# VH-VL binders against GTPase-activating protein rrc-1 (rrc-1): the designs that were tried, part 17

Target 1, 194 residues: GTPase-activating protein rrc-1 (rrc-1), of Caenorhabditis elegans (q20498r280to473)
Amino acid sequence: LELTDLYMRTGKKVPVIVEKCCASIEDQGIVTGIYRQCGIQSNIQRLRAKFDSGAEPDLHEFGQRDIYSVSSLLKQYFRQLPNPLFTYQAYPKLIEAFEKEDSLSEKVESLRFSLETMPEAHYRTAKFLMEHLTRLCKSKSLTDMTSKNLAIVWSPNLFRPPPTLNGADTHLLSGLNVHTAICDFFIENSESLF
Short names: E, the ipSAE of ESMFold2; O, the ipSAE of OpenDDE; V2, 0.75 times the mean of E and O plus 0.25 times the DockQ between their complexes.

## First folded at step 11 (VH-VL; framework fv_refanezumab)

Design k25 (from k15 with heavy chain Y54N Y101S; at its last look DockQ between E and O 0.59; V2 from the best seeds 0.00; counts 0 for: pae E 4.8 > 2)
Fold by ESMFold2, look of step 11:
Structure k25 (fold): chain C 194 residues (1-194), chain A 121 residues (1-121), chain B 112 residues (1-112)
Amino acid sequence: as target 1 above (194 residues)
Amino acid sequence: QVQLVQSGSELKKPGASVKVSCKASGYTFTDYYMNWVRQAPGQGLEWMGEIDTNTGEPTYADDFTGRFVFSLDTSVSTAYLQISSLKAEDTAVYYCAREDSDFWSGYFDYWGQGTLVTVSS
Amino acid sequence: DIVMTQSPDSLAVSLGERATINCKSSQSVLYESNNKNYLAWYQQKPGQPPKLLIYWASTRESGVPDRFSGSGSGTDFTLTISSLQAEDVAVYYCQQYYSWPTFGQGTKLEIK
């Protein structure tokens, strides 16, 4: 289900799965390699099914025993969105703003403008996630996960270039070169961007 | 005393349907996933899928996504397996199996006695 | 899917002797996060359902005799019966639960 459709169905701007997983990770996920280490696939799918059915699973007891499945679930949720979190529509504007602007203040302003053109559900969910990752970076001495490390594991789940009509693999690889950098920038500057 | 008691053996013709029941007792039914496992004659064990007894949400193994339907009646602590459009290859013993709920463990601590479904022309 | 391969397909062992059954997975079933091997062993006697013997590779289920033990890690696992009894004649299955469950093909244990 697309984020805007979920918002229209539920009235919630940030999906419950995102809210609960982020809360669980901030409570129980200050562990080595959070978001880098993979969880157990069957546990991830079971958690996803519970959220999809409208159940609200108790992540506290589960996370005490298998927090990496909670973090993997959250990444999978974003990877599977029909329109990525930062949308296909905003993608070229975000890339251009990041690559073109030389001064930090102009880059922040241009990116903020482009971010604010996204649908409400995408904007609010992006704000929520980036602020979560920013807070998590404060524990990097315990997790071994810097903003750069988080960007490496998160960016493939947040940015997808549209399929090319020409099928050029070099065009896809060029987009991937910047995804980590822009994700890292969002994590480092979330307070001023959102 | 945990028990899983399944319905009796079935003789069916191709194209018919069958519904196997698995009645649980001795524990809180909705606290544990219920699984279905198939064993064809002379063959090993094959996991068919599971059902979340709290939500009713089923998950099917890839080979079992079509004609196989899991369901529940939680008022009588019973899980069901329904197989439609029966084929000769569906001839097997069908087991229900309770998953240990610790950590959503994925191994099966209690099994029903099995239900033989025979499909012959 | 994680493919589970048992060896041998069958074996015959004298009463009171040691029986050893091997199980190999196509990929590791060790979850580094909790350092547990997601591997179980079942015993199935003719006309009966499977019975859980071992989980987490080496933990005996309640009521399972001490002569049954599990060992191994990662991709290679062993079920050992230290002193075979007549009642141990059965087919034995390994099962991984690191992902959606899959079973080995079974090992038939007979008395020599």
Scores: ipSAE 0.257, ipTM 0.717, lowest interface PAE 4.8, mean pLDDT 89
Fold by OpenDDE, look of step 11:
Structure k25 (fold): chain C 194 residues (1-194), chain A 121 residues (1-121), chain B 112 residues (1-112)
Amino acid sequence: as target 1 above (194 residues)
Amino acid sequence: QVQLVQSGSELKKPGASVKVSCKASGYTFTDYYMNWVRQAPGQGLEWMGEIDTNTGEPTYADDFTGRFVFSLDTSVSTAYLQISSLKAEDTAVYYCAREDSDFWSGYFDYWGQGTLVTVSS
Amino acid sequence: DIVMTQSPDSLAVSLGERATINCKSSQSVLYESNNKNYLAWYQQKPGQPPKLLIYWASTRESGVPDRFSGSGSGTDFTLTISSLQAEDVAVYYCQQYYSWPTFGQGTKLEIK
């Protein structure tokens, strides 16, 4: 289901699954390798089914929380969006803004503008997620997850080139995938961008 | 002691419906997921799906969507399996099975005795 | 879905001898976070429901005789009956629960 459609149906700009998972991670997910280590499929499947049915499952069910399954669920959710969190429409603008602007201030301004062109549901959800990841970076001493590490893990779930674009050879920046670099930039500058 | 007692054998015609019951006792009904497993004559075990006994939310395996409905009556600690529009291929023994709660484990520590559903013209 | 494949399909073993049943999963059922294998073994006698024998690949269910043991990790698992008894004649199933539950096709164990 598209984020925009979900917003129209529920009236919530940020999906409940995103809010609940992020809250759970912030509460109990300050552990080594959060968002990098994989969860168990059965738990991910069960939780997803519940959220898809409109339920708000208790992530403390059965006494112990499988936090890695929660984090995997969240990544999976974004990965499976028909239109990525950072929309196909915004994608070229974001890439251009990131690659063309030299100064930090100009880059932030250009990216901010591009982000604001996204549908409300996408923008709000992106803001929410980036702010969440920014907060997690503050606990890197406990999780070993820096903004760069988080970006490496998250960028494939948040960015997809439009179907009309074959970017196999054009999305490398300084040895890193441009999506990873942009995602890292979003995490490090979330307060200025959103 | 934990017990799952299922309803008796059923003989149905194609197109009819059947409702199998599974009454639990000896434990807190709502603390464990209830699962359904089908076994056709001379065949192996096939997981049909589960139901959250707390919320009543069912999850069906891919092959058991549409005609199969899981339900509960928590007041009597009973789970139900309803099969509509019965087909000859639905002839099987149907088991209810309790899922252990350890790490949302999907193994089944207690089983009903099974209910044979025969679909014949 | 994770596909479970047992071998052999049928096995005849003499009384008092060792019986070995293998089970392979199409993907690993080892959960790295807790280092547990989400694998169970069941025994089913004619006209009876399956009975849980082993869970977490190697933990014996209460009341199960010591001659039953489970081993393995990842994708390869084994159920062993160290000394076959007459009452052990049954069909045995492995089952993974790392994902939505799936069973092996079963192994029929008979007395030789």
Scores: ipSAE 0.708, ipTM 0.884, lowest interface PAE 0.7, mean pLDDT 93
ESMFold2 (binder alone), look of step 11: mean pLDDT 94; pTM 0.954

Design k26 (from k21 with heavy chain Y101W; at its last look DockQ between E and O 0.61; V2 from the best seeds 0.00; counts 0 for: pae E 4.6 > 2)
Fold by OpenDDE, look of step 11:
Structure k26 (fold): chain C 194 residues (1-194), chain A 121 residues (1-121), chain B 112 residues (1-112)
Amino acid sequence: as target 1 above (194 residues)
Amino acid sequence: QVQLVQSGSELKKPGASVKVSCKASGYTFTDYYMNWVRQAPGQGLEWMGEIDTNTGEPTYADDFTGRFVFSLDTSVSTAYLQISSLKAEDTAVYYCARDDWYDLGYYFDYWGQGTLVTVSS
Amino acid sequence: DIVMTQSPDSLAVSLGERATINCKSSQSVLYESNNKNYLAWYQQKPGQPPKLLIYWASTRESGVPDRFSGSGSGTDFTLTISSLQAEDVAVYYCQQYYSWPTFGQGTKLEIK
């Protein structure tokens, strides 16, 4: 289901599954390797089925038992969006804005503008997720997850080249692709960007 | 003592429907998921899906969508499996089985005795 | 779906001897976070439902004789009956629950 369609159906700018997962992780997921460690597929599948049916499982109770399945569920949700969180339409604009040789302030302004071109549901959800990841970075000493580590894990789930563009990643920068770099930038500058 | 007691054998014609019941006792019905497992004659076990006994929300395996419906009557601690538009290939023993969700394990510690459904012209 | 493959399909063992049944999963069913294998073993006698024997690959269900044991990790698992008894004649199934549950095809155990 498209993020925009979900918004139209539910009236919620941020999907319930995203809010519930992030809340559970902030409460119970301040552990080593959060978002890097994979969860159990059967648990992820059961939880996903519940959310897809419109139910709201108690992730606080569940998170006490298996928080990594909650984090994996959240990643999977974004990965499976028909149009990525950072939309196909915004993708070229974001890449261009990021690659400009501008000052930090100019780069932030350009990216902010590009982000605001996205549909409301995508923008709000992106803002919510980036702010969540930024908060998690405050607990780096407990999780061992830096903004860069989080970006490495999350960027494949949030960015995809448009189908019209060949899937060849030509934007590798010193072992870090452009998607990871942009995602890292979004996490580090979420307050200014959104 | 935990028990799952299923309804008796059924003989149906193709195109008909059948509803199998599974009555639970000896434990809190809503604390465990109920699963359905099919076993064709002389064949292995096939997981059909599960139902959340708290919410009544069913989840079906890919091969068991459409004609298969899970339901509950919590007032009598009973789960139901309904099969519509029966086919000859639906001939099998159907089991209800409890899983321990709190242990985060989808293994089945208690089973019903099974219900044979025979579909024949 | 994770495919479970048992070997052998059938086994004949003398009374008092060791019986060994193998089960292989197409993917690992080991959860590294808790170091548990999401694997169960069942015994099914004719006309009866399956009976849980082992869960978490090696934990014996209550009431199950100690001659039954489970071992293995990752993708390779084994059910062992240290000393076969007459009442152990049955079909045995392995089952993974790392993803949606799937069963092995079963192993028929008979007395030689």
Scores: ipSAE 0.891, ipTM 0.954, lowest interface PAE 0.5, mean pLDDT 95
Fold by ESMFold2, look of step 11:
Structure k26 (fold): chain C 194 residues (1-194), chain A 121 residues (1-121), chain B 112 residues (1-112)
Amino acid sequence: as target 1 above (194 residues)
Amino acid sequence: QVQLVQSGSELKKPGASVKVSCKASGYTFTDYYMNWVRQAPGQGLEWMGEIDTNTGEPTYADDFTGRFVFSLDTSVSTAYLQISSLKAEDTAVYYCARDDWYDLGYYFDYWGQGTLVTVSS
Amino acid sequence: DIVMTQSPDSLAVSLGERATINCKSSQSVLYESNNKNYLAWYQQKPGQPPKLLIYWASTRESGVPDRFSGSGSGTDFTLTISSLQAEDVAVYYCQQYYSWPTFGQGTKLEIK
């Protein structure tokens, strides 16, 4: 289910699975390699099925036993969105703004403009996730996850080039490098961007 | 005392349907997944899939999508396996088995006694 | 799918002697995050359902005699019966649960 459709059905701009997983990670996931270390496949699949059925699993007790499956589930959720978090429509604008602007202030302003063109559900969910990742960076001495480390593991789940761009092999390779860079920039600058 | 009691053996013709029951007692039914395992005569064990007894959501192993349907009635703590369009190859013992969700393990601590389904013309 | 291969297919052991059954997985079933091997062993006597013996590779289920032990890690696992009793005649199965469950083909244990 696309984020805008979920918002229209529920009235919630940030999906429940995103809210609950982020809360669980901030409560119990200040551990080495959070988001980098993978969870166990069967736990991830069962948790996803519970959320898909409308159940609200108790992530407190689960997270005490396997927090890496909670973090893996959240990444999987975003990876499997039909329209990625930062949308196919906004993708070329975001990449162009990031690559062309020379100064921090111009880059922030241009990216801000492009982000604000996204549908409300995408904008609010992106804001929620980036602020979550920014807060996690405050615990990097405990997690060993800097903003760059988080960007490496998160960017593949957040950005997909539109299918027409994916028809060019050289653009794909360039896009992979820039996805990490722009994600890192979003984590470092979330307060000014959102 | 945990018990899983299955319905009795069935003799069916090809093309018929069968519904096997598995009644649980001695524990909170909705706290555990229920699984179905097939064992053809003289063969090993084959996991068919599971049903979340809290939500009713089934998950089927790849070879068991289609003619196999898991369901439940939580009011009587019972899980069901229905097999439609029976084939001779469906002749097997069908087991229900629960797994210990709380330990985050997918191992089966209690099993039903098995239900032999025989399909012959 | 993770393929589980047991060896031997059958084994004959004298009463009171040690029986050893091996199980190999096609990929590791060790989850390094919690340092647990997602492996179980079952005993199945003729006409009966399987009975859980061992889980987490080495933890005995309640009521299982001390002569049963599990060992191994990663891809290679062993079920050991230290002093075979007549009642231990059965087929033994290993099962992984690192992914969706799969079983080994079984090992038939007989008395010599």
Scores: ipSAE 0.219, ipTM 0.679, lowest interface PAE 4.6, mean pLDDT 88
ESMFold2 (binder alone), look of step 11: mean pLDDT 93; pTM 0.947

## First folded at step 13 (VH-VL; framework fv_refanezumab)

Design k27 (from k22 with heavy chain E57Y; at its last look DockQ between E and O 0.54; V2 from the best seeds 0.00; counts 0 for: pae E 2.8 > 2, grease 19.2 > 18.9)
Fold by ESMFold2, look of step 13:
Structure k27 (fold): chain C 194 residues (1-194), chain A 121 residues (1-121), chain B 112 residues (1-112)
Amino acid sequence: as target 1 above (194 residues)
Amino acid sequence: QVQLVQSGSELKKPGASVKVSCKASGYTFTDYYMNWVRQAPGQGLEWMGEIDTNTGYPTYADDFTGRFVFSLDTSVSTAYLQISSLKAEDTAVYYCARDDFYDLGYYFDYWGQGTLVTVSS
Amino acid sequence: DIVMTQSPDSLAVSLGERATINCKSSQSVLYESNNKNYLAWYQQKPGQPPKLLIYWASTRESGVPDRFSGSGSGTDFTLTISSLQAEDVAVYYCQQYYSWPTFGQGTKLEIK
């Protein structure tokens, strides 16, 4: 289900699964390699099914046993969005703004304008997620997860080039490197960008 | 005491349908997943899938999509397995078995007695 | 799918002696983050449903006699019956739950 469609159905700009998983990870997920360590597929699938059915599972109970499946679920949710969090439509503008502008202040301003072109559900969910990751970076001495480490594991789930921009495998790999750099920049500068 | 009591054996012809029931007692039905496991004559155990008894949300193993439907009646603490378009190879004992979602282990502490479904011309 | 292979397919052991059943998985069922092995053992007597014996590779289910024990880690697991009793004649199955559940083919235990 598209973020915009979910927003229209529920009236919530940020999906419940995103809110609950982020809260759970801030509560119980200050552990080594959070978001880098993989959960167990059967646990992730069961937890996803609970959310898809409209249930609100007890993530405190679940997280005591398998917090890495909570973090894996959240990444999977974003990876499986039909239109990625940073939409296909905004993608070219975001890439251009990041690569073209040399000064920090101009880069922030250009990225901010491009982010504001996204549908409200995408903008609000992106703001929520980036602020979560920024807060999580404050615990990097406990988690071993810097903003760059988080960007490496998160960017594949947040950015997809539109099909009309896809090229050879080498071109795709170059795009993935840029995705990590933009994601790291968003985590480091979330307060000024959103 | 926890019990899972299944419906009696069935003799069916190819192309027919069957509905197996599994009635739970001695615990809160909606606190546990219900699973279905098949055992063909003289063969081992095969997990068919599960149903979340609280939400009614089913998950099927790949080989059991389409003709196999899990359902519930929570008012009588009962899970159901329906098999349509029966084939001779569906001849088996069908078990219901429960597990606790929050234990995060897919091991089955209580099983029904099994229901033999025989499909023959 | 994770394939579970048991050995031997059948085993005959004298009363009072040790019986050992092996189970191998096609990939590790040890989850590093909690250091648990996602493996269970079941006993199935003729005409009866399976009965849970062991979970988490080595934890005995309530009411299971202490002559039953589970051991092993990763891909290699063992069910041991320290002193075989007449009522232990059954087929024994291992089952992984690291992913969607799969069972071993079974090991038939008989009295010699």
Scores: ipSAE 0.407, ipTM 0.747, lowest interface PAE 2.8, mean pLDDT 90
Fold by OpenDDE, look of step 13:
Structure k27 (fold): chain C 194 residues (1-194), chain A 121 residues (1-121), chain B 112 residues (1-112)
Amino acid sequence: as target 1 above (194 residues)
Amino acid sequence: QVQLVQSGSELKKPGASVKVSCKASGYTFTDYYMNWVRQAPGQGLEWMGEIDTNTGYPTYADDFTGRFVFSLDTSVSTAYLQISSLKAEDTAVYYCARDDFYDLGYYFDYWGQGTLVTVSS
Amino acid sequence: DIVMTQSPDSLAVSLGERATINCKSSQSVLYESNNKNYLAWYQQKPGQPPKLLIYWASTRESGVPDRFSGSGSGTDFTLTISSLQAEDVAVYYCQQYYSWPTFGQGTKLEIK
């Protein structure tokens, strides 16, 4: 289901699954390798089935169980969006804005403008997720997850080149994928960008 | 002691419906998920799906969507399996089986005695 | 879905001898975070429901005789009956629960 369609159905600018998972991670997921460590497939599947049915499963139990299943569920959710969080439409604008500007202030301004061109549901959800990841970075001493580490894990789930673009080999910068660099920038500058 | 007691054998014609019950006792019904497993004559075991006994939300395996419905009556600690539009290939023994919460996974420590459903013209 | 394949499909073992049943999963059922194998073994006698024997690949269920043991990790697992008894005649199933539950096709164990 598209984010925009979900917003139209529920009136919620951020999907419940995103809010619940992020809250659970912030509360119980301050552990080594959060978002990098994979969860248990059966747990992920059970949780996903419940959310898909309109249920709101209690994620509190995962604090003493497998919090990695919650983090994996969240990544999976974004990965499976028909239109990625950072939309196909905004994708070329974001890439251009990031590569064109050299100064921090100009880059922030250009990216902010590009982000605001996205549908409301995508923008609000992106804002929510980036702010969540920014907060997690404050606990890097406990999780070993820096903004860069989080960007490496998350960028494949949040960015996809439009079908008309062949960007597989053209977006490598300094040994890092441009998507990872942009995602890292979003995490580090979320307060200014959103 | 923990017991799962299922309803008796059923003989149905094609196109009819059947409802199998599984009554739990000896434990807190809502503390465990209830699962359904099918076994055709002389064949192996096939997981059909589960139902959350706390919320009543069912999850069905891919091959058991549409004609299969899981339900509950928590007041009598009973789970139900309803099969509509019965076909000859639905002839099988159906088991209810319980499992614990998420991290403990889907291993089934207690089973019902099974209910034979025979579909024949 | 994870496919479970048992071998052999059937075997005959003399009383007092060792019986060995193998189970292979199409992908690993080992969870690296807790180092547990999400694998169970069941015994089913004619006209009866399956009975849980082993879970977590090697943990014996309460009340199960110590002649039953489970071993293996990742994709390859084994159920062993150290000394076959007459009451052990049954069909045995392995089952993974790392993903949605799936069972092996079963192994029929008879007395030679």
Scores: ipSAE 0.844, ipTM 0.936, lowest interface PAE 0.5, mean pLDDT 94
ESMFold2 (binder alone), look of step 13: mean pLDDT 93; pTM 0.949

Design k28 (from k22 with heavy chain Y102R; at its last look DockQ between E and O 0.57; V2 from the best seeds 0.00; counts 0 for: pae E 4.4 > 2)
Fold by ESMFold2, look of step 13:
Structure k28 (fold): chain C 194 residues (1-194), chain A 121 residues (1-121), chain B 112 residues (1-112)
Amino acid sequence: as target 1 above (194 residues)
Amino acid sequence: QVQLVQSGSELKKPGASVKVSCKASGYTFTDYYMNWVRQAPGQGLEWMGEIDTNTGEPTYADDFTGRFVFSLDTSVSTAYLQISSLKAEDTAVYYCARDDFRDLGYYFDYWGQGTLVTVSS
Amino acid sequence: DIVMTQSPDSLAVSLGERATINCKSSQSVLYESNNKNYLAWYQQKPGQPPKLLIYWASTRESGVPDRFSGSGSGTDFTLTISSLQAEDVAVYYCQQYYSWPTFGQGTKLEIK
């Protein structure tokens, strides 16, 4: 389901699955390689089915036994969004603003304007997630996950070029790892961007 | 004493329907997932899918997404498998089997005795 | 999905001798974060349902004789019956539960 449609149906700007997974990870997921280590497919699929049925599973017990399935579920949720978190529509402007050779303050201002063009559900969920990842970076001595490490594992789940982009341009951008770089920038600068 | 007791064998014609029951006793029914496993004559085991006994949500293996329906009656601790539009290739023994999701292990510690469904004209 | 392949399809072993059944998965079923192999073994006698013998690759289910043992890791697993008894005649199945469950094709064990 599209984030805007979920917001219209439920009145919640941040999906319940996102809120509960982030809370569980901040409580129980200060562990080596959080978001880098993969969970078990069957546990992830069972948890996903519970959320899809409208249940609100107790992630405290699940997280005690398999926190990496909780973190994998969250990444999968974003990967499977019909319109990615940072939207197809904002994608070209975000990339353009990020790649322009500007001062830090000019780059932040340009990105902030582009982020504000996103629908409210996307903006609020992006803010929630980036702030979560920023807080998690404060525990890097325990997790071995810096902002760059988190960006490496998160960016494939957050950014997709629009289907109408020229394949040659898309291949070049993928080869430059721009998605990781912009994700890292968002994590490092979330307070000023959102 | 944990037991899973299934309904008796069935002889059906093609196109008919069958409903196999699996009555659980000796444990809290809603603490365990219920699974269905098929074994065609002389063949191995095929996982058909599961049903969450707490929510009633079924999950079907890819080959079983059509004519196969899992359901529950928690008031009598019973799971059901319904097969519609029966075909000759549905002839098999059908087992119910439980697993404990809270143990995060998808292995089946108790099985029903099996129900032979025979489909012939 | 993860394909489970057993070998041999059938074997005959003398009473009191060691029987060995192999199981290979198409992908690793070792979850490195907890170091557990998501693999089970079942025994099925004629006219009976499968019976759980081993889970987590090497843990015996309660009531299973100590002559049954499981070993292996990752993609390669072995069920061993150290001293074969007459009542051990059955078909044996491995099953992974790293993802949605899949079973090996079975190994028929007979007394020679």
Scores: ipSAE 0.243, ipTM 0.696, lowest interface PAE 4.4, mean pLDDT 89
Fold by OpenDDE, look of step 13:
Structure k28 (fold): chain C 194 residues (1-194), chain A 121 residues (1-121), chain B 112 residues (1-112)
Amino acid sequence: as target 1 above (194 residues)
Amino acid sequence: QVQLVQSGSELKKPGASVKVSCKASGYTFTDYYMNWVRQAPGQGLEWMGEIDTNTGEPTYADDFTGRFVFSLDTSVSTAYLQISSLKAEDTAVYYCARDDFRDLGYYFDYWGQGTLVTVSS
Amino acid sequence: DIVMTQSPDSLAVSLGERATINCKSSQSVLYESNNKNYLAWYQQKPGQPPKLLIYWASTRESGVPDRFSGSGSGTDFTLTISSLQAEDVAVYYCQQYYSWPTFGQGTKLEIK
C-alpha cells in the first residue's frame, strides 16, 4: 500500500507501524548493532501480518523482547513500499541538489526545497524517521551505530532509482554510494532539513 | 495438567460447512497462541495458521485463506476452526496445537487429539 | 517458505540398534543473535497426535527418554535413537520455526 493511500485512508501522516517501531526501538533498542543485526523471520512475519490487518500488536508479546525483529520489520516496511520513502519523483532532484551545491548552507537549502516537493505522507514520514535516527546517533557509544553506519543500513531501504533510469548508474557502483551519502547527510542535518 | 480436547469426527457432503472446537485446560488460555495443523490421510503435517488468543487476530497460511476461519470463545477457553464450501480434498485430521513462544520459540508442545473431517458425496 | 527435507523416507532398524534420521532445511534456521537453531522434532504414532521430542535442535522435552537426541546446526540436523525400543515405532517429523512453521515430509521408523 502506498504511503499516500494509507494517509488518505487513515488520516495518519505517519504510519502507525513506523511510530510504534521507532518508539519501541528508542525505548528498548539501544543495543549493539541496532538496525544492522537481523531479526527472527517468524516474529517479523507475525508482527507484519498484524499491522497489515490494521491491528497494533504488542511489541512485548514475546515475553523476552526481540528488538532486532522490530528493527528488521521497520526496514522491511520501507523496502516494500511501492514508491520509496524518497519518491521516484523527488529522486533526481535530491541527487542533483546534493551533488551541485558545495557549501553546507546552500546544500541544506536546496535539499530542503527538494524534500518539500514530496507528497505530505512521504515528507512527514521521512521527517519522522530521520529525527528518530538522529536521536539514535546520540547513543552511538552504546550501539556502535554512527550516522554513517545507519546510513549504510538504511539507504537501500529508502532510495531506489526510478524505473526510467538504468541501474548501471555510476553512483551505485561506489563503495559509499550517493544514496548512503545523502542518507548520512539527512541524519546529520535533520533539524535544518525538515 | 495441560490438555487440548477437540470435538468429535465429522462426516460432511461437498459444499457443506464444519466447525471444529478445541477446548484448552490446565493453563491460562490467553498466554499462548493457538495453531491449527492439517494432516491428510497417509500424508504429513501442514501448518494452517495461528490465532492470537488475546486479541482474536488470526493469521492464515497462504493455502488456507478464504474458506478457513479461526475464532475464539475465551470465556470457555475454546478455539474454533470453521471450513466452508467443503471439498473432498479437505478430508483430513485437523489438530489444534499450543504455541510455546515464551522463549521466542515457535514449536508446539501440546496437541489436541485431532478431529477427522470426512467429505464424501 | 523454508522447505524441510528428511532422509530417509522409511527406515527399518533392529531392536537395540541405533536409528538415525536426517533433516535438511532449504536455508539456515540458525539465529545469529542468540546462536539457537529454530528446529524441532516430533514423534507420531498411529491414531495419535504428534508429540514434541526435541526443540532448539538439541533440547529434549520433559519426559522424553535419554535415548533420543538431536544434533546439527544451520541447515543439517539429525535425530538419533541410541537403542531402538519397540515403542519407538512411529513417524518422525522435523519442523523449522525460523520462518512460518514448516514440517519435513516425515520418516517412518519400523523394527527390522
Scores: ipSAE 0.878, ipTM 0.954, lowest interface PAE 0.4, mean pLDDT 94
ESMFold2 (binder alone), look of step 13: mean pLDDT 93; pTM 0.950

